# Designs tried in a protein design chat: VHH binders against Regulator of G protein signaling rgs-3 (rgs-3). Part 34

Target 1, 363 residues: Regulator of G protein signaling rgs-3 (rgs-3), of Caenorhabditis elegans (q18312)
Amino acid sequence: MWRSYKAETPELADETQEVDLNLHDSSESDHEGRQSRSASITSSTSAPASNDVTLQVPITNSSATSPTPSTGSMYFIAGMFDGKEKVNREQPPMPTTDGVEYPRAASWAAGNCANVLNDDKGKQLFRVFLFQSLAEENLAFLEAMEKLKKMKISDEKVAYAKEILETYQGSINLSSSSMKSLRNAVASETLDMEEFAPAIKEVRRLLENDQFPRFRRSELYLEYLEELLPRSYAEKWAQSFEGLLGNHVGRHHFRIFLRSIHAEENLRFWEAVVEFRSSRHKANAMNNLGKVILSTYLAEGTTNEVFLPFGVRQVIERRIQDNQIDITLFDEAIKHVEQVLRNDPYVRFLQSSQYIDLLSKLK
Key: E = the ipSAE of ESMFold2; O = the ipSAE of OpenDDE; V2 = 0.75 times the mean of E and O plus 0.25 times the DockQ between their complexes.

## First folded at step 10 (VHH; framework vhh_5c3l_4)

Design f1 (from d7 with D105S; at its last look DockQ between E and O 0.28; V2 from the best seeds 0.00; counts 0 for: pae E 4.3 > 2, unsure alone 63.6 < 65)
Fold by ESMFold2, look of step 10:
Structure f1 (fold): chain B 363 residues (1-363), chain A 126 residues (1-126)
Amino acid sequence: as target 1 above (363 residues)
Amino acid sequence: QVQLQESGGGLVQPGGSLRLSCAASGFTFSDYAMSWVRQAPGKGLEVVSDIYGSGGSTEYADSVKGRFTISRDNAKNTLYLQMNSLKPEDTAVYYCAKTTVHEFSSGWYLDWFDYRGPGTQVTVSS
């Protein structure tokens, strides 16, 4: 629900703090508008699909598998383009946490993958994730394209463009039309960067729609965030349910607690609604997610079933049937689910070893 | 107290341009992502665009991409929407909305319904 330009927060509730204290729960007259700002945790795609290919495509691309440990062989990545060839593939170095505060690192998961790619520490962490996922070639391709763009027209530039094609033609997952455009762009030898745009755009979409959502949910990113988390942030969760849910590390520990009492379904629904809302700029995706949420979480008899007050599910169902899907579709449901989580599991979590042990580890 | 006030709406011909402004007060503007949200007659709400606290990260609805540009001036606590190549389907009330910022300062999974202004009417008609 929307609030007008009139203030609803008390004037006396704000003190000097190192962190954001704008979340106050002392007034129950406003039960809306305080939603978690967690990244789209469940936005992963099920599999790539293209109108240019048959439905006989494997779920993963051909580069998804790695050599067995008994071979010890590693693929040449990044080092070929940097002139650092190795017979063994080496993981890129982890970025340090020096000079990185929690809000900066948390912002890498926001919006689209440009946020993580535009931060030097974030980009390096994402590269480590991609390496561990055997998908670093997508980022390496984009970096090679940026290097190519900066080169002057020369025999060196032509040779580099041909090297890029040879290196990536069999490893990056492009549609037939984008692969043809890439081959044509390289063959032109005038190397007009507009001719590379279809391939560049498609690889960026692969990163955005598949790898970036997985990065946001990864243990690698969670561990980096937890190393940065101030104890004072986690202490404030005792005074703010919204603070707990809005924090990636907090949500992780709350999920573990909820699993221990067999009560994770409300949090999963909450996360699915956050993903629905994050799709708001893509109307078809948002509509589809709304339908998936209804069938997954609100249908009777499923293992994911969330129980709602009388009439709330029926209104959602009717709006979907009438194609009245907008960003507010689940507002009543999410208000209920947040109340259910706040009233009992949240209080018990704050008394649990899960929360207390975490606090003892934080600075 | 949080206050948001939109301005710059009006009647324009198809193909015309408008620039919306939103004056913000009562909070540290640069700490929050900001959004433009619109509601056309008889339709639901559409989030038109978002901009993060730094001003460098933006997102747009497909219906407006390439025609609209969101921007912010953190020194003046002002949010803008430049609307070009306007079409009749752009007719709506346009709202300036802020997120709440928890430990994230840019509306990274957006709480765009925390506060909004009263809106400004944009009408595109020949």
Scores: ipSAE 0.251, ipTM 0.675, lowest interface PAE 4.3, mean pLDDT 75
Fold by OpenDDE, look of step 10:
Structure f1 (fold): chain B 363 residues (1-363), chain A 126 residues (1-126)
Amino acid sequence: as target 1 above (363 residues)
Amino acid sequence: QVQLQESGGGLVQPGGSLRLSCAASGFTFSDYAMSWVRQAPGKGLEVVSDIYGSGGSTEYADSVKGRFTISRDNAKNTLYLQMNSLKPEDTAVYYCAKTTVHEFSSGWYLDWFDYRGPGTQVTVSS
């Protein structure tokens, strides 16, 4: 089921709230002055000094006689690690943006690795990423295994299984157990596809837990998304701060700008609060994330310290201490940070070369 | 203007069932994630269940997994919560909420409720 993540284009609710600036002039006056006093108190006390304990651990010199190394001719079995030259595999071609809309490309990052692999253009972009990361063999192995599964039981299938083993046994980082299972499967006269399952599972896990997360954060993926970004989306960011923050490309450019003005910690905090709120179905995860946010962004002297009103921080600290953690934990804090971002950085961003240059590049 | 209106709350015995409905208007209902949230007396806000705009993905609080089912009818602009095997601990005001979603490099994240209905009371008592 293709989860068509429709990008929520925020409908601009034209809430022209006429903020009736009733400048109530209230005047009043008073007065008084009081005084006083002094008090002094002094006191003194003392420095105690104590003691030196010099534990003299004795340097026993024992002169152990160097036995003569018998020159056993270690026949370096230079095992023919025929370093099969990493065949100068040609870089896979970049997928074109033709016929790809932004929401489609954005959806490749929305779920698990299957979302990108089930899309032809997504899979191709992921292949380019894997090539650049020297991990393309993982995808190629899975594709070969899929092909093998579709083959009928024949001499051709056995031959292809042997080819797969020969091709990938030196390039795929499998556990000894999975590799043994793979070798056994290929050595068998009757290819049992279940014996390939450990290797397939391990490679899928590598893609899912390492390569795919890196892909989603890669410049390659971001650049592809930016190329697909309609100019109208970027233009709407001038009217919607939420739209800017809610978009991966927009937030990226805003982040670059925030770095230039030394205000990125506010965006990092915002992202962390969103992650916290997204963990709403897992109490333990929410609790842990809440504590991490407190220590990372709200603790005094942290590298990512965000400035909050004193009362707001205290309420958060108390709630965490009292184990009163729910989705609302950071509501006042995030409102404050959003307001800070809206009042100055956002306005400046919209006037910046960063935003203007982006608009000029978009179609 | 965005409007959300919950219905279907009431008094039910333990082990009973209720079906909540939320009528939505003033926005393209199918394009937004929706949530059921509840607040019990003296407790914080609990997110009960979420459903994405396409209706394909659902999430549930651990407290209601296997008992509650969120669904939507986009043609009717209506959100539903089927509640089975109700417990006294399920007693709360239930709110329907329009939920914001953010695109991150690490995935899509459900965030906050930009709109919430007035709520409907659910009371589970013998």
Scores: ipSAE 0.744, ipTM 0.944, lowest interface PAE 0.6, mean pLDDT 86
ESMFold2 (binder alone), look of step 10: mean pLDDT 79; pTM 0.813

Design f2 (from x14 with S57E T101I H102Y S106T L110V; at its last look DockQ between E and O 0.32; V2 from the best seeds 0.00; counts 0 for: pae E 5.2 > 2, grease 24.3 > 24.2)
Fold by OpenDDE, look of step 10:
Structure f2 (fold): chain B 363 residues (1-363), chain A 126 residues (1-126)
Amino acid sequence: as target 1 above (363 residues)
Amino acid sequence: QVQLQESGGGLVQPGGSLRLSCAASGFTFSDYAMSWVRQAPGKGLEVVSDISGSGGETEYADSVKGRFTISRDNAKNTLYLQMNSLKPEDTAVYYCAKTTIYEFSTGWYVDWFDYRGPGTQVTVSS
């Protein structure tokens, strides 16, 4: 289901609250002084020292005789791993930004891999990413399979199926089962398209669970989004903290800034809580994420330790221990972290070269 | 200012039906995903259902799947929850909630705690 998330342009509520700066002058005065004292207390004690226990584990020297390696002529069957030269596949061309609005490009990262694959420019950008990641064969295989499906049952279809197997059998990382099914399908006089289903499913799963998540966080995708970002969107971040965090490009620049001031853990925690809340329909996932968040961000001495009020952490720990995990588990914690981010890092970010330079680049 | 007002709650027998409504104001209703959330006595907050800003996508808790239907009328700034085959376990205060959508490296996520209405009581009892 294609969630066409329209970019929420936050309607700036023009709350011109006239903050009447009534400078009330109140003057008053007093006074006093006291005083004192001292106390000293001392004490002392003591040392104790002792014990040595020298456990002498014995070095038994046993001289085991080196049996003579019989020179069995391992015929290295240099199996013709014809390393089919990774055909110097030319780098796929970058899609232009022409005719692409920011919400369209942002939608490619929404939902599942189908969102990027069903958009011509998105698919092309994803192809470039896959090429750079040495995983282009996965997409090419799926496209070949789609072409094969559209072909009529003919000698040409059988020939093309053989070509697909020959092209991809050494480049796609399939399970033995899926590869066997694929080989059987191609060896059959009657191409049963159902025999290709395991391989298609596995490649789709690889794209969905590995490559697509990497794409969404890649510099390639982020740079493409930044090029499409209207200056007006970035200008609105000065008025809306939620707008900044809600935007992928804005949050990225804010992250870079937070790293520079050693405060990135707050943003990571914020993201993790939002992810936790997104799992609201999956009780087991929510429970697992809640525990991961606790251990990653709220445990004492963690690399990503977020500082929370003492009572807030204890309530979360208790609720997790008692299996009282619901969507509200981190409500107080996230409010605190948001406040921390709003009060200092956000203000400093808006004055930073990071934000100013971004604004200067945007059209 | 964002305002949400739930209505349509009441007492119903097991197997009965109710239709909840939520009137929304103070924001561009169609731009936001909306949710129904419920809280039963002595239980935590449960997300019942959510709907995208366009109304094209819906999700349901497993507990209500096939029985409840979320919908919206963006022209009327109104969210609905049709509840059929009601059970005693459905007894709760039902809240309408405005959500915020965030773009993440792992996908799009919704924050459910942007704003909620005062709620409407649903009681399923024989």
Scores: ipSAE 0.285, ipTM 0.736, lowest interface PAE 2.2, mean pLDDT 83
Fold by ESMFold2, look of step 10:
Structure f2 (fold): chain B 363 residues (1-363), chain A 126 residues (1-126)
Amino acid sequence: as target 1 above (363 residues)
Amino acid sequence: QVQLQESGGGLVQPGGSLRLSCAASGFTFSDYAMSWVRQAPGKGLEVVSDISGSGGETEYADSVKGRFTISRDNAKNTLYLQMNSLKPEDTAVYYCAKTTIYEFSTGWYVDWFDYRGPGTQVTVSS
């Protein structure tokens, strides 16, 4: 009685229950907050993954990521650019697809960046992405800090800490206070890892909250996934709208089709509500995202506007005004949007060259 | 066909404990993630805790972390919530909820609540 899955249609409820619970449970337990946080901070003006093909604006970035919040300062989100030095670095090799199945590669985007970093092929692909984004030093710095942490106290540990500072102080983009803390920690020679924590946390936050969400949307990752996508998976999209939307490659191609008919806003709203629901254990994030969704997608006259039946947006507005924000806030709106997408664009997509040409390329 | 029945609610003093149970039938219990959801008087719904089908992964709302423990017994088709150090703000109707889990290839997870029980009242007052 909570959502549209009533007892009167038990086959639909039973059908959805054969999804791999282990993958979803892992994403739910450790990755929920990072999914929401990562999606909420990405911006079309700052994200390298937002090239022409993906030209999408994450829901939070439309509202929370104005290009100039105060003075147009962007230097905290990018490493210091030394064009001469970075031009001479060789790109790391692309990982092969040998021995990689689609479910394994799809799991790299689940939850937080630990999932991709714990897979040898996934980590290599993420490293290529970071290199292309001029951000590879962030991962390298964290790896160096883990090596330092594991070293026994010695003259070698002190020398390595100084080497880390020399290597990274000009290439990682830290706040002034975190950089001072890093220098002081190295100078103390006690090498208490708590004194490195401000720098480690700031770099980890950037990698997790900025770079990993861009990786998940990147053309690099999408092309790797598409190479692995079985034709049989894509064939099942003709029988399941939910299967299309739940598949990263499928949703990507559906987005391209929706753009061609100027109807992408419905999919963006759908994605925003999914993120809203995934933030259910972080009350501030859920409340803020609910307000952002209202102002971004339900405001009149914007390119993001989603059209709802009379009264639906007013109920949402009243509930937000009354601080009655819970996981059900957008249930009526998302049912309408799903119906709109399912009844016309989905059917047309299945008949489109976008879908048919994809099927002809898949094995 | 799906049935969920909560029990174990009641009146308790602040600082006390209660253990809620939820008997499940009409589906293969171990295949589904389960949740406890509560609604305080005049408030919206709050997802208190989630547990995976195997029981190996759990999540908690910030308001209850360290005080509440979700668990399940798949042999008995029963979900539990151990509530310790209860506070007046824990006063609510507590619902057992069955979820539908499906994979998003983008790392997004959608937690759909499709069934719940009638709830059990928990009241924390002196």
Scores: ipSAE 0.123, ipTM 0.598, lowest interface PAE 5.2, mean pLDDT 75
ESMFold2 (binder alone), look of step 10: mean pLDDT 82; pTM 0.839

Design f3 (from x14 with S57E T99V T101V; at its last look DockQ between E and O 0.37; V2 from the best seeds 0.00; counts 0 for: pae E 3.6 > 2)
Fold by ESMFold2, look of step 10:
Structure f3 (fold): chain B 363 residues (1-363), chain A 126 residues (1-126)
Amino acid sequence: as target 1 above (363 residues)
Amino acid sequence: QVQLQESGGGLVQPGGSLRLSCAASGFTFSDYAMSWVRQAPGKGLEVVSDISGSGGETEYADSVKGRFTISRDNAKNTLYLQMNSLKPEDTAVYYCAKVTVHEFSSGWYLDWFDYRGPGTQVTVSS
């Protein structure tokens, strides 16, 4: 029953019907089964004692799993590892906003990472994000492979292939079989690019499945988007709850407001259901995500608990127990959550300093 | 009033093929993404495939990828599903559905089942 706001102005009509694309993956990178980039630098520094509380060389208390706060200043990570990549680094330049409009930049987050990587400004912004996340080696490896591909067979090409292996074999996260294939390809000196394909494919998957979701929700990307956001877009949120909730920057500011009144859980649930629906073509993933949503947001007594009308949670629980998980699983719940958000917090947001101060800064 | 009418179902042997059609009226067909969804006996709804309003982008459930092909003819307001190499587990009622596209990452999210037809039965047996 949810429907886009439609306005007579071309800009707002373009937002509601501009894209005719189904989402492939919009989940956050904190999904179970992934690992942090900082923890993969060296494993010996993260687990030296089995029963000792005092740890002097932790990998910054899981700093790699938080919004990766890094600067262009030198940074030294304790322990015996290659600190040259981490302590003597300079941030890549931020892309300018020249010639970039909001819809173009918003599209970088759509679908998969191909969209951001195929735009010169988007790729540069993603590179800055990866640098700040201590994960720039993944994109740099792929770029080096593209450069290698274009070189003619020569002593220089062989030397460059060996340089790539030495530079990245200790920093990129490859399976043992892909790493062996990469080493064999370099050692052969024929430099057949098909022999590099396993490594390229694995690194590309890491960007797509782990780093790109983190980029989409990063402060770096959101601040770039906000710089581009027309004031007229934000003004229309006063007439359209759907417009607010569907706009990436708008949702970010609404989240900040909800946090200030200790009421963010309904929005988090809404976002989780959208992610669940994006898994519609992967039955196992959708089933698993449905179970995670139930345990995270609908279990009694959790910090994230969302309150639903009597019986709604129980129907969801029963359907999951009976393995009757389909795309409609949360329809009744999300309808209620949208109404709760629309009826009070949305109205209060429009009157809040969060929204009013944003409007004064735009255009 | 939005109207969707599926046709082309029937009984077919394993390994066979069917082509489903969906006639659409009551809305500007080319403005909307469309989906095929199915419901096997005693099971929930499965989104089989989606297609963009222009027809330029398609997506498939893993269970049918490589065997089914979604297409549309915007001049005829008709959605199609070509089903090849049919298996007994493809037995279901198949619905066409009008989809509102609200991409989450571009400020909107996808919403299904606003409108669908009455369905057409596909049975793959013997």
Scores: ipSAE 0.293, ipTM 0.718, lowest interface PAE 3.6, mean pLDDT 76
Fold by OpenDDE, look of step 10:
Structure f3 (fold): chain B 363 residues (1-363), chain A 126 residues (1-126)
Amino acid sequence: as target 1 above (363 residues)
Amino acid sequence: QVQLQESGGGLVQPGGSLRLSCAASGFTFSDYAMSWVRQAPGKGLEVVSDISGSGGETEYADSVKGRFTISRDNAKNTLYLQMNSLKPEDTAVYYCAKVTVHEFSSGWYLDWFDYRGPGTQVTVSS
């Protein structure tokens, strides 16, 4: 949704506070003293023992003779799914990073699938991802439909529509309704483009709701972003914890480090609170997310338990119980978690091979 | 130094209109999402509306949807909130805020307010 965010390079506030290091030399001397003491204290006690209770629950062996089911030869009509050999489609080439800046590539993950599809390099990277995911036919179908829409010659257009149906009817996952509409459209002497609309809509929905979300979290996309990451961005993480967390590549490396020290739950909690805050215009979504965060991260004994001061957790629990949920619900909790991350894991990360090796790879 | 200053608050009758303004300085205004938030007496903080840096994307609280309009003039470093059909329930201190945004694998998320103005009082009363 929020397309136009330039990657906030945190403007380093040039607080050149001239700390006037007035080295006042104060010398003073003094001496003393002494003492010793020892104390000892001892004590003792005791033992107790016992009880054995051996509850003998009896394993009754009942031997029920299972009847021999008759081997009815279900002739599995194995035949008709001639899985048309996924034509050895050549792997689409990776887009080069030439002429692509980091903010451009970062924008492909923003908003909806149109952001990546409307960029030539983004679309190509997404195509590679779809190929690796065995879903490239969805994009190819949409492109074919766009080509069909632009065709003016009736006979050629009808022929191309038939080719589209033949090519994709076995490879795209459409509802029976959409497939029927597509077949009807192609069978018509006068191609009504509106009859293709159900199939187009369904494929777009598949890309938007399944493939595109997977792309955004894929290693393929992350590696491409990392290659574009200016070294100066990574160097700034040594000065700005917010800069590290605000960057997708930075967070990824920090996450790997946090896993190595068994502290990833803090980052997961931070991400969950950001998601909660981003739902600020949807009261029901905020309420649900707030409860999920409580149960996932703040409940005692949970796998992702984040350690908070007792009073902070109680306030959150009370507010949720009282239905006093607003954007501030986790403010004290997130401040605490951020402070925990800043004081030890962040410092250690900056000294880690994870960060040093990243810096060495960046241009 | 980042500065935000709200103006345009006041007393208005139910059904009336107000236009709030927020003057921004000390940062590249067009690069940041901005919010209007409000706090009524004895209530929590409510995010009224958000707008992207370019002004191309806007979101509204359900309580103000169709009545309020957020806009910005990046050339003037000014954020606006047009408030129409005002109700007594809209009585609050209104704040302009600079919004932090995070890039996640699942998308871009509006987070918290790194800076907020001193606020302007809006009172809707007969």
Scores: ipSAE 0.771, ipTM 0.955, lowest interface PAE 0.5, mean pLDDT 87
ESMFold2 (binder alone), look of step 10: mean pLDDT 81; pTM 0.830

